# VH-VL binders against q89xp2: the designs that were tried, part 17

Target 1, 226 residues: q89xp2
Amino acid sequence: MTSPCKHGDRPPGRHDLVFVSPAGWRAMLDARDDLAADSLLARWPKMRWPTIRRRALPHEATGVALGLPLPPSAGKKRVALLVEIDHVASVARPPSLQQARAYAPRNWWPTLDRLDGLALRHSVDARVYGSLAWQSLTGLDYVTGRSDLDVLFEFRSETDIDRFVADVAAIETSAPMRLDGELMSADGAAVNWREVHGGASELLVKSIERVVLLDRHQFISGATGS
Short names: E, the ipSAE of ESMFold2; O, the ipSAE of OpenDDE; V2, 0.75 times the mean of E and O plus 0.25 times the DockQ between their complexes.

## First folded at step 4 (VH-VL; framework fv_polzastobart)

Design q6 (at its last look DockQ between E and O 0.01; V2 from the best seeds 0.00; counts 0 for: pae E 4.1 > 2, placed apart)
Fold by OpenDDE, look of step 4:
Structure q6 (fold): chain C 226 residues (1-226), chain A 118 residues (1-118), chain B 107 residues (1-107)
Amino acid sequence: as target 1 above (226 residues)
Amino acid sequence: QITLKESGPTLVKPTQTLTLTCTFSGFSLSTSGMGVSWIRQPPGKALEWLASIDWDDDKYNNPSLKSRLTVTKDTSKNQVVLTMTNMDPVDTATYYCAREDYWSFDYWGQGTLVTVSS
Amino acid sequence: DIQMTQSPSSLSTSVGDRVTITCRASQSIYNYLAWYQQKPGKAPKLLIYAASSLQSGVASRFSGSGSGTDFTFTISSLQPEDVATYFCQQSYSTPYTFGQGTKLEIK
């Protein structure tokens, strides 16, 4: 019996959190003998922790491609998973900067606050992925002294992208960590913010479907060719 | 073959501590994903989950009874022990241990009736 | 705590009849639901897990459906050996909670 597709949830895009049903977890684990002995992975469904949506690999079977990063204590192993769409229980956006702040090192707080303020001024939604996100989601230790801050900047058509990335770069000069991340358009297409800041005429644009080189103006205008 | 068996006193006085042992075979609590839960059922009533312990020694207690419950495991002996303090006649029930496989209890002991009475 | 409301509390049917039991959760539990059969003087037996997955060794006449808050347990053709009390159980969050049970009898 096909679990009724919850008539309202958008398909999960890149960086989206994907919560998998019990049946889905069972299916995934049954298909991967190599994962059966991993204690932390086994804990994941018990703790109801999410996975992250990733692009499908070439020639990967049909399904929803998921990623699961284990913490440094577990060797920083990245687990690739595949689940049937019917076993997607829910989808969520990554944690906001505000939500993740409490889980960040204290010396990160000034930078996080500055970024949050910047995002608000430019009508950008700032969310986190990477180590800080997973630390906030699981309570496990993901952030180390070598960790960068990975930020997803969801911009709008009215956003001055050039000014925004310049301001991000300025904030980074006083940051205790490297600022990595992506600018994401409304359609889910994303580019590394440093690439944009570098002034490249063509940008490497990543979406859930493809990776393409686009003209800078095309990307900013929302014309991603999809 | 997977089996579980509860053992301990069948009669407890009020205010005393109940100690039950679950001895199991056919699986190990060293295996990832495995857990053992305690569940009780008063005569003619619904089931009530009490506590759980898993392969990683994570412990979960029913909040309504949290202060009274302790669960421990001895992996080498294939045993899980439940301790419940300050027993009351209202705690009279059949107590079960069951294997917890992620999201369900797939194997159960036969249960042991514990009567709390003066 | 998540409350599980089971319906009906009891029913009496004939051999060969279709039996339907429902369980409603006080909040969404997705498909974190199991169904158990308990015969008199015996421990519960797992029949269905993850709302609709049949436990190994369980007869095919048993089935489960539903997601979110509303769930259904079905016996397609009631057999004499199916006389028992049936319980739903949510495993979405601790404390795990059970329905109040449905006592099934044969007329």
Scores: ipSAE 0.110, ipTM 0.676, lowest interface PAE 2.7, mean pLDDT 92
Fold by ESMFold2, look of step 4:
Structure q6 (fold): chain C 226 residues (1-226), chain A 118 residues (1-118), chain B 107 residues (1-107)
Amino acid sequence: as target 1 above (226 residues)
Amino acid sequence: QITLKESGPTLVKPTQTLTLTCTFSGFSLSTSGMGVSWIRQPPGKALEWLASIDWDDDKYNNPSLKSRLTVTKDTSKNQVVLTMTNMDPVDTATYYCAREDYWSFDYWGQGTLVTVSS
Amino acid sequence: DIQMTQSPSSLSTSVGDRVTITCRASQSIYNYLAWYQQKPGKAPKLLIYAASSLQSGVASRFSGSGSGTDFTFTISSLQPEDVATYFCQQSYSTPYTFGQGTKLEIK
């Protein structure tokens, strides 16, 4: 979506959660036999669980393209949703590291605590996406023994990014999982933390619509839009 | 523009481990709803889906080959890596990587022929 | 596993003719069905997704129909460049499975 994000007035993030209204769910279930037949999806409107944004297909020019990742036990079924804008009830940021901790495997807790402490020391907002996020949102088993920890680190222009990523690397050396983290600037553009740690002068910068190559300093300083 | 390209050895001896790399551009696996799959095609035979990995690092393997396959990603390099252990001459095939969306494999690499000879 | 049964295995016809290929799933896959074209030595090319949606840049003479278990692929007027092998693929659940293909030739 192209609306300002709450708290900070930034553009919508790549990992933002989208809640569909009860009327939106009824309309989708009436139109889609595959949704109506799926007992797991019947829980979504009842439990008020969110969806996520996805890229629209060419024939989806009107409406909001959303998706649902299902837990691994359901098989790899990708649920594509298309709703009218009036059926978007709310948009929220991904769960914080702190909120997700209780849903993580216990052997992940020391790593999560160290990352939370690091984020606090650097005034970085740390959130989760991917399997841990969906496990914390639903209580269903998304995290497996092979899962990465997917963390979103929102930084500001004054953040010492080089020291931050060095400390993230130090935390990973003792972690029971791979850290697949992104550094996100104020304008919602993101880069994998390993590119910054590796000293690359040009970075693969990702947004909801595109991937581009930017100079490291250009990315770190961010865009001013508010 | 969206491109994928397979790289790795073209000749492997029986029992060795095959490692193939898919390097892609024009999209990112950290984008919700994107995945990459490995598919192979023995000469003159049907396509066989092997494994996939998606944006939230969920990994799926074909059960017929489950213990032999590992798929990993490196989003900092726009790469997906397939590792297949204990290669046998019956594994001789062209190996493709392809982007998957919610409906299909919409973009494919050109493929790489891997020959397993004893 | 969902088996995809495709027929015929080969087809010879003339330029300008209508071509029909069928695909049957062993269980309902709703509309999670794709059709691909593959020329010798080349990667498959997606033509149709979601049973009937034409992929961007694909000629309008190609079409698909069906839902549930029975699907049809049609070339309304065969062109010389359409000589290839065509196959269906279900995207409903893993393992994703392909039909064995239909080799299309010009008489």
Scores: ipSAE 0.283, ipTM 0.709, lowest interface PAE 4.1, mean pLDDT 85
ESMFold2 (binder alone), look of step 4: mean pLDDT 93; pTM 0.947

Design q7 (at its last look DockQ between E and O 0.45; V2 from the best seeds 0.00; counts 0 for: pae O 6.1 > 2)
Fold by OpenDDE, look of step 4:
Structure q7 (fold): chain C 226 residues (1-226), chain A 123 residues (1-123), chain B 107 residues (1-107)
Amino acid sequence: as target 1 above (226 residues)
Amino acid sequence: QITLKESGPTLVKPTQTLTLTCTFSGFSLSTSGMGVSWIRQPPGKALEWLASIDWDDDKYNNPSLKSRLTVTKDTSKNQVVLTMTNMDPVDTATYYCARGYDEDYYYYGMDVWGQGTLVTVSS
Amino acid sequence: DIQMTQSPSSLSTSVGDRVTITCRASQGISSWLAWYQQKPGKAPKLLIYAASSLQSGVASRFSGSGSGTDFTFTISSLQPEDVATYFCQQANSFPYTFGQGTKLEIK
């Protein structure tokens, strides 16, 4: 048994990209006869494309729960996978706005640049998930004419959350796409930025461990892990 | 308590457009993961999924009826509206709206349904 | 589209009996399968989601199992109030599709 702790790696959290070893892929696919005929899935290990870390389903077997969202051409098929921790080759954060920019529609570029600038001004790490992320990761067509931009805003304790989300909303007014996404604290807890902007006293907070309704101030202060 | 209720005409003439409204309470389509689906059921027959709309305003229509279906939401009113054009007697069915919860990478099913409204298409 | 085939279409059993209904998908749907109960004149009620997860408030005699293409719904001990039509539904990909239903009656 190999140690689950790899040098320099942390346990994968919600939204993290998980790269699975060839042996891990074989193990996962061998356990799923129904996936053997899927040509797109067959390409995934060959192309060394990542999976995404998801919360475990209720009563799901022990392991690292992974997801694979397939592109629209595949009917947006969602593949649920489970891998042993020993087969996790590496973990990465979602792509930054900068990394994903080249894969976005050209008319998105001004908005992406504004968001990137905003994030930098507020010392927020802006990353993408959803269609743009997977388009950037795989080169497959995920973004459509009605796609939203899904952004993960990793904020810090000093971040003025209210001002930040107000500025995000302001940027959206001139954006060619809807701006969706989450504010994520250092502990991995996240909330939809629109809920925050809406001024709700309670927020639906999601983490790898749980989904809970928390007081707005508790979330902002970072008290979600206690 | 979470509730959904379908409203609209119960009688539609052939070739006319059906407009149904789903009014819900106890949840919001501004909440991540939330969605509303339309399902219909002809008398004594199986269920058929028609369309869904989620918190991101992402819309999904049944391809077999895609050209006839439009789904929209008004988050401020807690309403979802389904329009179906060129109605035919074969479209006679009980129409339901239901809440679904799709949390990023897994789905919890349609856990709360409206009572349904019978729509009869007849001349 | 993914076709969902339920078996049997109808079933008549006795109170206390074990009831088994199967649902087969035309292609792999992972664990994205739900089971619904529908009583006459009523809307469907979610019983099982994600193939094997029991919906809150649902009796423990109901259960689901399976992954990929083959799924099973079970009532461990049939009760009179369980008379209904049961449907499976896949949510792996759009369009969502339902099985044709299984009408369950008591002898």
Scores: ipSAE 0.022, ipTM 0.576, lowest interface PAE 6.1, mean pLDDT 91
Fold by ESMFold2, look of step 4:
Structure q7 (fold): chain C 226 residues (1-226), chain A 123 residues (1-123), chain B 107 residues (1-107)
Amino acid sequence: as target 1 above (226 residues)
Amino acid sequence: QITLKESGPTLVKPTQTLTLTCTFSGFSLSTSGMGVSWIRQPPGKALEWLASIDWDDDKYNNPSLKSRLTVTKDTSKNQVVLTMTNMDPVDTATYYCARGYDEDYYYYGMDVWGQGTLVTVSS
Amino acid sequence: DIQMTQSPSSLSTSVGDRVTITCRASQGISSWLAWYQQKPGKAPKLLIYAASSLQSGVASRFSGSGSGTDFTFTISSLQPEDVATYFCQQANSFPYTFGQGTKLEIK
């Protein structure tokens, strides 16, 4: 049995999955003929699949900006959605490595297991995003022979980040795929793990609001990006 | 700081295969969200997108050119290569490579372009 | 394919005048539209992305607006260095497509 996911007081952040209410979908499709005409996108409300938090476009001053990644076979299309906050039915975190494992190619399983063990050892919460996440959420074919494994590593202020990324790099040396991913602090700001492993003094820090360069120690200590 | 440069032949004969190389610096195509596109412009005419390749090695070709296009990358050399078969005088154009960036389902445009290389297709 | 119809095809105005160029997409593209400036013999230069976001290093006299199918590019006060051809480009989906261009001249 699962606990109900309800709209919380905190707005959804980077990598958050957002479930739009049936009323929200109807309102959006009534206003947008281009969305209503797309046969694959029309399945989303029927299947009750989630959307994903997106950075707001300049004209999107109110509401919650969402995206919707389509599988590779659908080609490249940038789906931009905007819903009123009262149409956000629930918010969920990305799938855990364990939840996604059954949907991964079997030769990825040892790498997923090693990452799980590493995350537990460092008290890091590891989740998947990207193609494996969407394959596990929808059952559609997102993972291809060239897909990266995209992992979101949510760390704590006590985490030895430098040691952690060194251990991630060690796991990659024997992995059958490229390990991509982000280190995310408690405030939702994130950097690519390779920038940290590479020893850069300034990191490109992403938040839902902006992308900024921060000093390495500012990011690790959880300093505000602006 | 960021640069792209197209190189390859400037004259090809009809039916020959054109191979162009985009060599870039100041960024890596292994960086999540990065992509390189090929765009051409016949003299005095509009731009036409040809192909793109991204950091995940996903490849996209303009369907109007059918299977004539192949795009590949060598991330260690900071290179992207376009191959275009069965050249015809109508393909005479300046060929550009340009980088693009997608972040959080948000596209930031093609912000840096190469200088372009004119390719003439004639007997 | 999403066709981009750009208007006018050419425009001649005086230094200091306001310039307006429009693009219409054949189907909705949200705000995934860019504006480029191209001078003769040069590569295009990105001015505006996401319909209204000004690229770093671009003068503030350039602006863009619109969403859906109808988009506008504005130069608030034309300068001599703004003589160029201007293109819109949709980035909603592949194939990327460009408007046919607007050649801007000073009287």
Scores: ipSAE 0.581, ipTM 0.825, lowest interface PAE 2.1, mean pLDDT 88
ESMFold2 (binder alone), look of step 4: mean pLDDT 91; pTM 0.937

Design q8 (at its last look DockQ between E and O 0.37; V2 from the best seeds 0.00; counts 0 for: pae E 6.3 > 2)
Fold by ESMFold2, look of step 4:
Structure q8 (fold): chain C 226 residues (1-226), chain A 123 residues (1-123), chain B 107 residues (1-107)
Amino acid sequence: as target 1 above (226 residues)
Amino acid sequence: QITLKESGPTLVKPTQTLTLTCTFSGFSLSTEGMGVSWIRQPPGKALEWLASIDWDDDKYNNPSLKSRLTVTKDTSKNQVVLTMTNMDPVDTATYYCARGYDEDWYYYGMDVWGQGTLVTVSS
Amino acid sequence: DIQMTQSPSSLSTSVGDRVTITCRASQSISSYLAWYQQKPGKAPKLLIYAASSLQSGVASRFSGSGSGTDFTFTISSLQPEDVATYFCQQSYSTPYTFGQGTKLEIK
């Protein structure tokens, strides 16, 4: 469903998928009795499902910080994991909109197709995270009738970001779900698309290193000049 | 300056429905990661989380209270409303609303609280 | 539900003393643990989030540590204004349960 990170792409960061080796899973389960006792979590190594790259918590100085969001039936639990670098088997980008389409509710398909077309017109790579991504990766029921569509829009220096988010907002007006999502620059820094569309003067910028509030013009200039 | 204030009745009869409004200023519930939670504290007892509503309209209720709770928001008025049905004297408590922030894998806790409102359930 | 158990239930110490309060979760909550201070008649105040991160504007004498099931909250040198009840809370999964509290008093 996913492909490895390619040469020339942004460095691996937030939202990237990480596949843990069998040895890594055994080490983690031996250290964590709560993981071993959870029947759903026990399936991860057997099914070879990925985890997700996350920013390290303040006390996690070494290793690779990973996350594992459980489906709504498990209470939307977010499982934080930490593995040694030699237990990372591979890294991949999140699923593309095209790859995830087949796993979405049928009534979402027109919106997904419109977003994909929009992304092509603006030369933006559109990928999914959140509930649709995890449903496509696992086959478990992550998407409900009340779920958002979470889209990662990886843009480049020539992208007219203001026009792009205006077009995303236009698509949302007739969508059967709320569109949530991030605009991600080539260096892996990301902002919420609604903050940009809403004209906020300062944006909450998320990266693998930190979350900071930056001036809108500073982010837009840096992102389009990268 | 960020503030939250609880308003609503302070005396409710058993079986009645309680409606509390949280009115806030200094932040917008449309900002990614923002949420408002309702918490109660019976006199002399521990805090109990009741419900939360996020910027993207996701809603979370304490399952121990079954379907007694409804939480809604009006972003244009900077308000969050808690409705709690079938009140009983054991529900007598101070009710707080509080702002929380959640991004990625961090829940930063409830960093700003209202002053609270004591709701007494008595016949 | 994840149960949070605090120890001790009450504590009486002198100004300048080191104070230690523990919180134990009924299952691993990773580092999704917060500490709150509540003075009589007032709303709780967040001191520590993510087990060990100090909230902005909170005095540096407050600290937290721990991961998994066992967490510790420390006041390095007790001040008169620190008389309060202290609560831990897990934010790992709903319902976001609180500990029963530790009442801190000055002798």
Scores: ipSAE 0.015, ipTM 0.568, lowest interface PAE 6.3, mean pLDDT 86
Fold by OpenDDE, look of step 4:
Structure q8 (fold): chain C 226 residues (1-226), chain A 123 residues (1-123), chain B 107 residues (1-107)
Amino acid sequence: as target 1 above (226 residues)
Amino acid sequence: QITLKESGPTLVKPTQTLTLTCTFSGFSLSTEGMGVSWIRQPPGKALEWLASIDWDDDKYNNPSLKSRLTVTKDTSKNQVVLTMTNMDPVDTATYYCARGYDEDWYYYGMDVWGQGTLVTVSS
Amino acid sequence: DIQMTQSPSSLSTSVGDRVTITCRASQSISSYLAWYQQKPGKAPKLLIYAASSLQSGVASRFSGSGSGTDFTFTISSLQPEDVATYFCQQSYSTPYTFGQGTKLEIK
């Protein structure tokens, strides 16, 4: 039986959106008695909303580890899920700043535009995760007056990281919200941009496989080690 | 190395307000996923979770004590402050602060604890 | 609130013996369970998280299992330094709640 053509050229990495088949959703929810009464979780597959790829826990069963955030109205519960790889219907990258803009508060727009411009100047792909991303993906209210903006900056080998993060920090000074986020290399390894901006010699590098402390230069140069 | 330390009065009179400060190092509450929890333990009794605060300034209080509890953070000082009003002798306990954090959509529990501070409520 | 019922409340066993402690949740908590060790006059120490994950630096003789409502903590071979009170804790939802504890002694 030929497995249906799955979208995605690569296994889902950290922060990737994972769309799960109806059968996969059924399997996931059947395995979780604690989730049986949750109306939003019941609605999620019907609306074809995505999950997010997360690292697996130690000793977690074999499968694709997923996360699902419920909105503030539902207590901001973060649900950890596990699905079999065969039930992954498709994979996508998080939404771009441009895609998410329309879903952001209007007072955020100037900051989003500045970040977008910065990203373009530095040949960085800027995507969003966190509350704004899920607001854009679901149409549900995720952003509140206390929400930060979570940005994933996908940088390239030619990117001047130090200058880039300095410019991000400069933008934050006039922003109505806190700017959080990660710098992500091509291999999927990521670091908090504030950690980089702080000038730390060692960086906490997160990937789908592991969390490690790496020398700052090693990370920037793309030498994340094996 | 991650450390937490509780500080504040060790003796409180009934009806007074208790203010405890948790000073920590080795991590920051500006880091996504990070949180600090307050737990207390009466002498010879079980542990009771009081409150938590996380990097996003979300606050969680034990409903049984919600009206009496306030938790705040000063990220720049690496401090979390717990305020508990209308103290009673029944509130006599060792009070702990501990690091708890979410990572990759899972709560890893309270992995590092302060040494605790005994607070006695007495006239 | 989720109630955590721990059993037994106390036990006394011999060095080298297998020790088993159970914890039951009043509702399903998936794998959101931690086990702590507390020695007299000391703060609790996290041993197991996510029901079965061993905390870094913890001896391999400690283990956890279970999901849903029923969980088990095991010491494969009791050592003298293991004398302590052990607590389970659910991290599924607030308020986080603990078991009443199991006092472990050596005969």
Scores: ipSAE 0.411, ipTM 0.789, lowest interface PAE 1.5, mean pLDDT 92
ESMFold2 (binder alone), look of step 4: mean pLDDT 91; pTM 0.939

## First folded at step 6 (VH-VL)

Design a01 (framework fv_polzastobart)
Fold by ESMFold2-Fast, scan of step 6:
Structure a01 (fold): chain C 226 residues (1-226), chain A 118 residues (1-118), chain B 107 residues (1-107)
Amino acid sequence: as target 1 above (226 residues)
Amino acid sequence: QITLKESGPTLVKPTQTLTLTCTFSGFSLSTSGMGVSWIRQPPGKALEWLASIYWDDDKYNNPSLKSRLTVTKDTSKNQVVLTMTNMDPVDTATYYCAREDYWSFDYWGQGTLVTVSS
Amino acid sequence: DIQMTQSPSSLSTSVGDRVTITCRASQSISSWLAWYQQKPGKAPKLLIYDASSLESGVASRFSGSGSGTDFTFTISSLQPEDVATYFCQQYNSYSWTFGQGTKLEIK
């Protein structure tokens, strides 16, 4: 499945899986009667399931802001959690396309296989997030008939980004679902692949801390911009 | 306040099925986060976890014994039942039931010694 | 399965002594580890959970430490009533596994 890394190795980034220690879960449940009473939320620490990092709210200046997405049957809520850094036990990358394939609808398999091959050809590290990722991590039903396939494409400096997104668009043409996703640079800045394919001169670049408009050339070259 | 007690046969013949009942008080298995587990200890040996059942009726069995183990609960009676098929002399042990709160065993029954012999 | 190895298997020491027992996991278990005390003919009793948290009602001379694969259980000043076998248990991953136990006796 996903390989954990020890706390000091790398801070959590976009879509990274964060495993909370037992002391961290206990502190959260003790502080929140609503969480302690929720049968599905109590299942999270029981199963040792991860959370994801989210962008911190202004009043959450200390600690690590986490999110926990509940499946559609539970109202498709995202539960906001906050833990001290010492309660982060490990961090792992989102599931690979191959890992997620076993949990995906059969009609998604050709698209997943094509994306996996494409990523390999372009030296891109492709991972899933969103509904399919959580279905593969928990075994719960997150994927519905309206679900997008959400893919994180971490590119390298040698990646031909224009060619890569053109090939992603070609794959989407025959896909049974909408192919959503992000191109992510090595520094963790991400942009929607469709925005890049559309030829926009300015891109809406997202990080765990902020959202900023960046010139296309600045994003591709790794400049942080203002 | 919180108590658990094991009951069932103390002598079992080889190939027979063992059925043990854990009767508890002071808590409910409908409470989120609560579970009850079965643990055994052969004379003079280490503790071995057998099975767990939780508030949401989720069940876990030791894979080494999975095909032989069934664990069920009866919420109205405050009981958890363990069934173990095809008993063998090597299964001779003291069998405990214990409450799980955050998956550590904070309260234990007194244990019942089950001897498997002809 | 995660294998739990305790050291030593037995020890004998004097009242008032500091006692240290170690437990090693075959792979990382974060801090999902408990320590139990078992007196002869009795059921185990939880002393420490989450590697270092003292269970309510348990004497403060008992403590635990460690994370990952290496864990330590300490009795700061041994009392006669502490004669027992002590077990560690990981609850990071099913199957839950116990150490083989450490038998503690007074000289």
Scores: ipSAE 0.370, ipTM 0.731, lowest interface PAE 3.3, mean pLDDT 88

